# Designs tried in a protein design chat: VHH binders against q9xhz8. Part 9

Target 1, 326 residues: q9xhz8
Amino acid sequence: MGDTKVETISRLAQWRIENFGPCSFKKSDPFKVGIWNWHLSIERNRYLSVRLFPELSRVSKEQPPVAKFVLRVSNVGPNRRFYISPVYEKLLRTTDDCVWHVDSSFHGRFTIDVEFLDLKICPVNGGEASPVWPTDATMQSISTQTTLKCLSRMLEESILTDVIIHTADGTLSAHKAILSASSTVFKSMFHHDLMEKESSTIHIDDMSRESCMALLSYLYGNITQEEFWKHRLALLGAANKYDITDLKAACEESLMEDINSSNVLERLQEAWLYQLEKLKKGCLMYLFDFGKIYDVREEISSFFRQADRELMLEMFQEVLSVWKPV

## First folded at step 1 (VHH)

Design f11 (framework vhh_6fv0_2)
Fold by ESMFold2-Fast, scan of step 1:
Structure f11 (fold): chain B 326 residues (1-326), chain A 121 residues (1-121)
Amino acid sequence: as target 1 above (326 residues)
Amino acid sequence: QVQLQESGGGLVQPGGSLRLSCAASGFTFSTYWMYWVRQAPEKGLEWVSTISRSGGSTYYKDSVKGRFTVSRDNAKNTLYLQMNSLKPEDAAQYYCAKSLDYTGYPEFDYRGQGTQVTVSS
């Protein structure tokens, strides 16, 4: 019936009504906002009722909209009047989910605006609602991905490298700025070179080229889980030596994941050496609270001969906390 | 540069199982929601499953719920679809796809030839 087309620009939809009098009901043509086709309908009894709803489709059934929006009804001409709805925030599935009753007596010619303030996809089998339009979180995610791509290229393509790292079995090129930003130790190592204008060379002779590349991959933001797992002990040593606290914590967490009878004594020694309190307590709990010390009876004597006295005292204290004579 | 390579399709009897794989390259796999879509002969593209960046959230077409399981290995840049209790209606060319995280299904981009699944004798 008559004027059914809705014009859209960005988050705004406008329906121009040319004649609304003898016909007490009109439904708009579908209009697209986000991933959905939408309809507006108007009907009149004692007042005007405005409805907004998605067109019935597989998309609207499986990925229904959660919309935050306002509705506006206004006349056209020199005596401009308008009515505005409350801000609605609703899951919209049916024609009855959004009904706005307007006390307006507009007849003939007027416009209906929908302004979408936010729009999200709500999956029917649960899960998190996802935004249709970029949010601050979405933009930060995109920005972070771009930054990580740039850092990865700087390392992989050796773009303006200014330091050479000599490892046990090869050399690597890197950037003083990245190293200094990640480690106060690296920052202090470059102080003399910056003042003296010497070639910047550092020696990390206690790491293989492969392990040191894994360290750089971590610092430049492109390390994989497989690389991390493979090199986690070398990365732990480096994190401790160069004061990279986040990496040290990540290594400790990783080593906690696979404590067993074959590695617990080695993990306990590493925890003691690098002052990893969480891992140390985990190993002690594994040995004494879970009774796994009996599984390492043959190895424990050799371990005690090599272990620090203070560590042995902590082990004895753990035994006392678990077992008490009657 | 962006490449998605599907594999694991084949001929299977009704009630049988297949495991599809999608090897991804040319983008940071772990930062994208991933999708499985299919196209049966003389029909349009049909969404089958969605998996979140971490794999913690999964979504399925109603007709495959309880039979199909989507999973991903971000360390290997690989997407999987385990298909059990296959029906003749499941016969189609299967594609993996990625999209912008904030737009979701059904507007997506896909690469490759897909992998054919046939369910009959």
Scores: ipSAE 0.000, ipTM 0.062, lowest interface PAE 29.5, mean pLDDT 79

Design f2 (framework vhh_6fv0_2)
Fold by ESMFold2-Fast, scan of step 1:
Structure f2 (fold): chain B 326 residues (1-326), chain A 121 residues (1-121)
Amino acid sequence: as target 1 above (326 residues)
Amino acid sequence: QVQLQESGGGLVQPGGSLRLSCAASGFTFSDYYMYWVRQAPEKGLEWVSTISSSGGSTYYKDSVKGRFTVSRDNAKNTLYLQMNSLKPEDAAQYYCARDEYGFWSGYSEYRGQGTQVTVSS
């Protein structure tokens, strides 16, 4: 209706001034952006002074805005001029928190724009500021969730599968693109003229269907913690065989979490074979620094009969480092 | 008693070729996936190649694909690795290993003592 109304769309607010004279003051009607009602005011003395502030309310007192924004003033006519403020980033509580002085001759008809670049809620009880609009981190999170749901559906619904995996006790369908992107071995197999590529089949005869499904669930981003924990040894073997380095690292971290007397010798052997330095050091620390070697006395002879000579030397060196330098 | 014995290593110039062999005994060779792994000085075991029990499926590390060929003769209980266009980065101790239930056998009795490949002049 009048020249006090502010039009808003998303992050932009525009106030059209129809009649503004010398030494005049005008205040806009409230306009909603985010969770707050806002006002613009203009005052002319030596400069045109533009103010942006939230309407005093329970919301603005308990959840005041931290706003990043720019202000723009532009005239109407054939010789269009505009002025843009610096980028402001401020906690806005009062009418004095944002004052922009424009050295301009704007009288009569002109527009004032507010463009919000970012907007956050700052709770008064000292909590961290929370965004009102999606950030790059928020969009990355949403995009990641969408992508993972799509990959999960491709596997679960067998959407346009192009390879059949024959395991020890069953078959699974998968996508060459996903296998190739996750594994240098699979990439090489599908890129070169191999029988499996030609027949659209691969053989993973040394894995059960269940373990191989866990591998696919990992690669498609839908593996559960329970599935991973249950199959982590088979997944370690597969990660090493198919050169899936991130999965190999994840298996190492998992195997470190539950080192005990019943598994430490097997895990030391696995750590040695797969060059898992953290797990190897963890097992050696468990055995010698915590004195748990005595808990495996009955198993140690069998282990030494099977263990690599260099591994046995490292165990002996660890004994010497624990007992003698103290 | 499981035994694996590698042979065929040696000194070769860059661009040269070597054929490694692994003689297996003490188990039914034709029932197992077999692996070639290598260990360069100052670093750990690196997977090189895998061959299925029948020889119908072969897999290679990307850096050796097109240069190395794994094969097996189940009648002779022998595993082979044909290495062409050898590079200095291929210099390592090469081992054959028997698989068991989807992973490398960690036991020394299921991995041979290895054969040394040196690529230099």
Scores: ipSAE 0.000, ipTM 0.225, lowest interface PAE 15.7, mean pLDDT 80

Design f3 (framework vhh_6fv0_2)
Fold by ESMFold2-Fast, scan of step 1:
Structure f3 (fold): chain B 326 residues (1-326), chain A 122 residues (1-122)
Amino acid sequence: as target 1 above (326 residues)
Amino acid sequence: QVQLQESGGGLVQPGGSLRLSCAASGFTFSSYWMYWVRQAPEKGLEWVSTISTGGGSTYYKDSVKGRFTVSRDNAKNTLYLQMNSLKPEDAAQYYCAKDSPYSLLEYSGDYRGQGTQVTVSS
């Protein structure tokens, strides 16, 4: 008893054992690495068994560690000997999850090192393991959240707005810098700011105030999934008109997610008008590869009377690619 | 009742020029920004140019900058697009618009009846 303290520095934990001779078992005091308290234990029978495990707590139950680490046992004295474990990468919940067997003759005085190479939180329910220590990805995430809060406040509190947007049924205030950074069309409009009084006012008469607010929410980084879904057709039109390519791609992806027999012909027409190649191919695949054209038999005749000749040719080519006379 | 009538399209050789016109009626033309958009075969609607109410501010798609010039005559309720150094990729049906292309989605059937065709041959 007495030599149970583990000292830590950075990602290294070291347990200095002063007297192991008459005792076949020792357990360390808890030591903190990451968000967990840890223990080391040693047991001697046929071989020396070293165990690393988190202290049983609410934290270790709800947020168990996934650890990548190396164990090392070294003697103290003029004739230096050491043993190094394989690199372990394990989810650690219990005292039996990490057991290292060392065929070692060490007695009396020796040290046990744990070097953590990586450490992650793995929720009991839910998704991906998240890093404990700052990484490039962690810092990027923190920075991104800070920036999004800043942009959201600029829009919601109207901090130093410099442009007024006139919509079909109201007005909105925004920032020329954000519009210009997001749209080559807006950038061009504001490039000649000194030439006309019109540069401080823009007209988006083809959008409601509500849908135009959804566009601004997108550009300022605070649009919700519900708002996006509700306004995705208006946002598609705006993205096309103002050359906001990332938004146009997001709208296409959204429209791909819910293709069904009630909307496929309308989606195909939208894909044709706005040059949405993925959506167009998705609609054609739905109709012809999955045989859903028979579900739209009544609507297809009306569609063909209004459809572009080149679109009709692509539909015919899709039929030919699927049809096999056997 | 907004009415827009495009004209001036036709067949031209690469490097040639065309002047498109759009006659507007049914709204106060001088109070609206106006747009030129085009749709090539097998392609979607593409924004080409924008002009302010007074004609002092003009904006262009990067691929047409220096070649196309938009202008307007508010006294005649007419919008123009002067196209110089035409390329094969400029071949399309050209439309003028008071509203964005988005506003035309609900009238897609009627939309196909409008515009002026520009063909650039080898």
Scores: ipSAE 0.000, ipTM 0.176, lowest interface PAE 21.6, mean pLDDT 79

Design f4 (framework vhh_6fv0_2)
Fold by ESMFold2-Fast, scan of step 1:
Structure f4 (fold): chain B 326 residues (1-326), chain A 122 residues (1-122)
Amino acid sequence: as target 1 above (326 residues)
Amino acid sequence: QVQLQESGGGLVQPGGSLRLSCAASGFTFDDYAMYWVRQAPEKGLEWVSTISWSGGSTYYKDSVKGRFTVSRDNAKNTLYLQMNSLKPEDAAQYYCAKGRYSYGLHSTFDYRGQGTQVTVSS
């Protein structure tokens, strides 16, 4: 009788069939590739049929494989003949999801190869397939994590700090190189500082120590979502003043996330002040397209007394844009 | 950990009706506008309907206006699309999508579910 064992090396699985007769069926022992145990089966009826399928388990049911692979059947010996499948790319759940029909019938001794070109995990509740094997993205992720740990330690342990930041209520230590790389304004400040013989000190006296620490945490890659959310208005001001464009965009996105009747006028004012077009349009849509202007009737008059005339004109134009005569 | 799970699709005859549901979790449902979008085979993603965070405002693609009704149950974190007088051109994969902001119609969505298939026979 034949051997049911499948030998694997990396992405290649080989099943050596020792004795296969007419009208026969054989199923391999399970073999591990990726996170799944797999089986091969071979059956001869009308065609020689080769099947590849994952072993039924919680893993294969909840995280079924999307596999890109090639099957090959070849005889054993000096005069080797072979048949190769098309490249398959399939979501594999059942024994019938991959069936390869071979037009030539091998009897006796031959080998079946599976070469996996790619493997992904596909969640059963939808979502994007995730790769099983390391890629350039995997190395970039590892490298990025190492770099972020390095930057975080530089800030938290004050490793070779070369600038002191004087805030409204305290001082912080930082690195000129990181500030200069993230801000053209800081770069200019330190370029001038190199010509002076004094002080590696900058003044950010319009921010609290806590808010300024959140700014540094952002620049050094260790800011938490809670810190960002808490300080996003101060961070917006800093991003605008020091020309940190990606932070400014992130603040705008965050401020759009929770527009409501209690904050929309303040958000509109901030959007105008810092030239945030998306937030401005979002606030105008909230007020006029969604009819929320009625929820802020009492606040609107105070707002208009303090708002820029050009902003008031844009609000009036938005009213005209959504107004439909009845 | 945003999760959107659509259901209620199926095969119907022209002129028939279907009610789609979307169960949402992983975010504060009543703070966000919700969207229905669809994709027919070999066509791009198409916006169908929007409902505001409170349910007080609804918007529709012109071709479905008067036939489709979007609604939401904020207590159950569920979005609905009632589809009446279905036409062959309505056949598509329908997706529930979360708006990034607590305000109206936007061409960009930050999360979309796996979808539910609607087939209109004949």
Scores: ipSAE 0.000, ipTM 0.087, lowest interface PAE 20.3, mean pLDDT 79

Design f5 (framework vhh_6fv0_2)
Fold by ESMFold2-Fast, scan of step 1:
Structure f5 (fold): chain B 326 residues (1-326), chain A 122 residues (1-122)
Amino acid sequence: as target 1 above (326 residues)
Amino acid sequence: QVQLQESGGGLVQPGGSLRLSCAASGFTFSNYAMYWVRQAPEKGLEWVSTISSSGSTIYYKDSVKGRFTVSRDNAKNTLYLQMNSLKPEDAAQYYCATDFVTSSTEYGLDYRGQGTQVTVSS
């Protein structure tokens, strides 16, 4: 009767019911898990119904919980029995967002456990749910931040550099290990016996010092969006030449974002040259599905005179795929 | 101020159908789960069906599964129970109820209507 207190330890909440009869209803005292106060309620008519819900407050209204949890009911007595719910994962706002019906004959004394497996804050403005407890993802994020700071310092402070890069207009110092890990081409270059004797030199004389520094900033994990955008064509060329697959894909995504009438023919040519299938399809769709070919009528003739024959055939096939009888 | 008004009961022959309605007032109907419960003349209250506030989660007593369908219209503040293939054992006073939580020591369902009688006989 006076058994409204819920005990908590870590992610477990337990409510001990001492005297519960048929056709009865009980609501627990509030208990704190995460940033919320919670309640359990039970009601019994033919079945035992267990509810879990956050206490109505500013916190629960503005930062409602997304909870992953399991409910358990077990009797206390000679014939020990228990029932375990399915794993629930729910946004909990109201008293009926979580109702578990237990087909049990429990009367008098029994316990109700809630084990929270995960708990997140659901942002009202539609952003991503944020975890309340540290997760493997949280530890990975911390570890990643530490690694990126170390790599950034290695480049900026030239800590134990072992290769000198000669660009078109200057030199840069770097690490063979980072270059080899990011590029099968660099790995092959450094594997040659002639480069083993001392600090090696490599020539990237088709890039400026500034664009080559942007490449290194990418490889060491400290490139800014501004630097990437400014140098993305040079980075695309380098990614293709040195087989840096992730960078090549990133450049393709970037070039996809700003297709317009002033650049679509150049983007299509770049997509063909570097075998960028996604960008190629995007340019073809822009020209033919959206009818923007009419905006480039003056330029298209010159483009056709210089374009690869196979690219021209793909353009014709796109026209045929878009142009339907009705 | 919370009020529930059941209707739609009557006398029906075995195998017949009835549709019960429950009109709710005095609370925000769309925020609370609703229940159908019944009581036969010499028996206690028996749970029949539960429907969540949104209508997305529904539960039935095993003996009525496939025969009864609960639904709700939140715009009209009305709960329904469609009863098909009625059996003599379904004869009872039917009540709608809500779990509007007002007290941690309250017995039974928070609020219950006056009920509507269902009789199954020839």
Scores: ipSAE 0.000, ipTM 0.097, lowest interface PAE 24.2, mean pLDDT 79

Design f6 (framework vhh_6fv0_2)
Fold by ESMFold2-Fast, scan of step 1:
Structure f6 (fold): chain B 326 residues (1-326), chain A 122 residues (1-122)
Amino acid sequence: as target 1 above (326 residues)
Amino acid sequence: QVQLQESGGGLVQPGGSLRLSCAASGFTFSSYGMYWVRQAPEKGLEWVSTISYSGSSTYYKDSVKGRFTVSRDNAKNTLYLQMNSLKPEDAAQYYCARGPEDYYWSGTPDYRGQGTQVTVSS
């Protein structure tokens, strides 16, 4: 009597059929896999036809499943026979999206299994498909989130800090292990040849406490875009000084995004000071190839009084390169 | 190939002054940040000061700030450390060291000289 119930365990659903005759139709009770309720149906005419489909709901309409699965039908008892479907990979919206025809003589008692190999949500609004079950990528993402939470807490709660950073206007606590892993300079400073008697103090006197906290937020993986943007010049100086090459590159890229007539001369000076070739070329292109030098005519004389002679020579050479035919 | 030669050390009374020099050869001196490091008896190497490749930026250990001044003459390939108001704890072998290639100060020396001894005693 209970041959409409489907038993589920993880990715496997099994429907036990107790009494199935010729020209018969049966539909299972709904069973939950992933975020959807599912049905199996069977009908026998010339062949046994097995269907798998999601129950019609808002969820199945707005977030239909893309399923990779195998269907299996098998008899009950010691003379076991079974048929296995091809591996299906389908977007399932309707009762007709998955129909499996089995040339089978099964009558009376048999079982139907569906084994899901993969299951994804496919939004109808054109969003990207997202996995339902853990994968290597899912576990990597979860692990990464756990690690970032741990690092954030170590910094915010000062958990077992072993170094004190003296800045221009205050002190911060941090971890030698994280600083050393992020910077070859910090690693060398904490090595016994340069840092002595577990000296738990380093001096970053050229940074404010606030900008140095932004540096730590970057190294501990919790810096915000707002904090980065606000402190990008101080972070550039620190990245250069402590050989944090990825941060230095990120700062250079950020400084290239908003080159304008009010900042181009300062950006050019910074690019020269910190050996930022990409930013330097960007500033020179802005000034000479785009003709923006005329927008800074009043500031240029002051700039030349303060600028390095070699930088002024490069600017002159860029002017000459624009003068060349064609 | 890279050579760094320190000089100017000696014995001085507390409160006295010394000027150390470091002659560099075998590389483009003007392209490198330079360091002064010291090693006191029973202690490891200790960073004292850094100067950028252009000389525009200088950094000091807290205990020497206001007393020591680092400078450089790129035309002469020479690095200097002016030490004023010397204290007994400043007694050490002083070394000049080269920073990384074509970088602003990074705090990590590539090469180190043979050193010059500074003794502070009453």
Scores: ipSAE 0.000, ipTM 0.106, lowest interface PAE 23.6, mean pLDDT 80

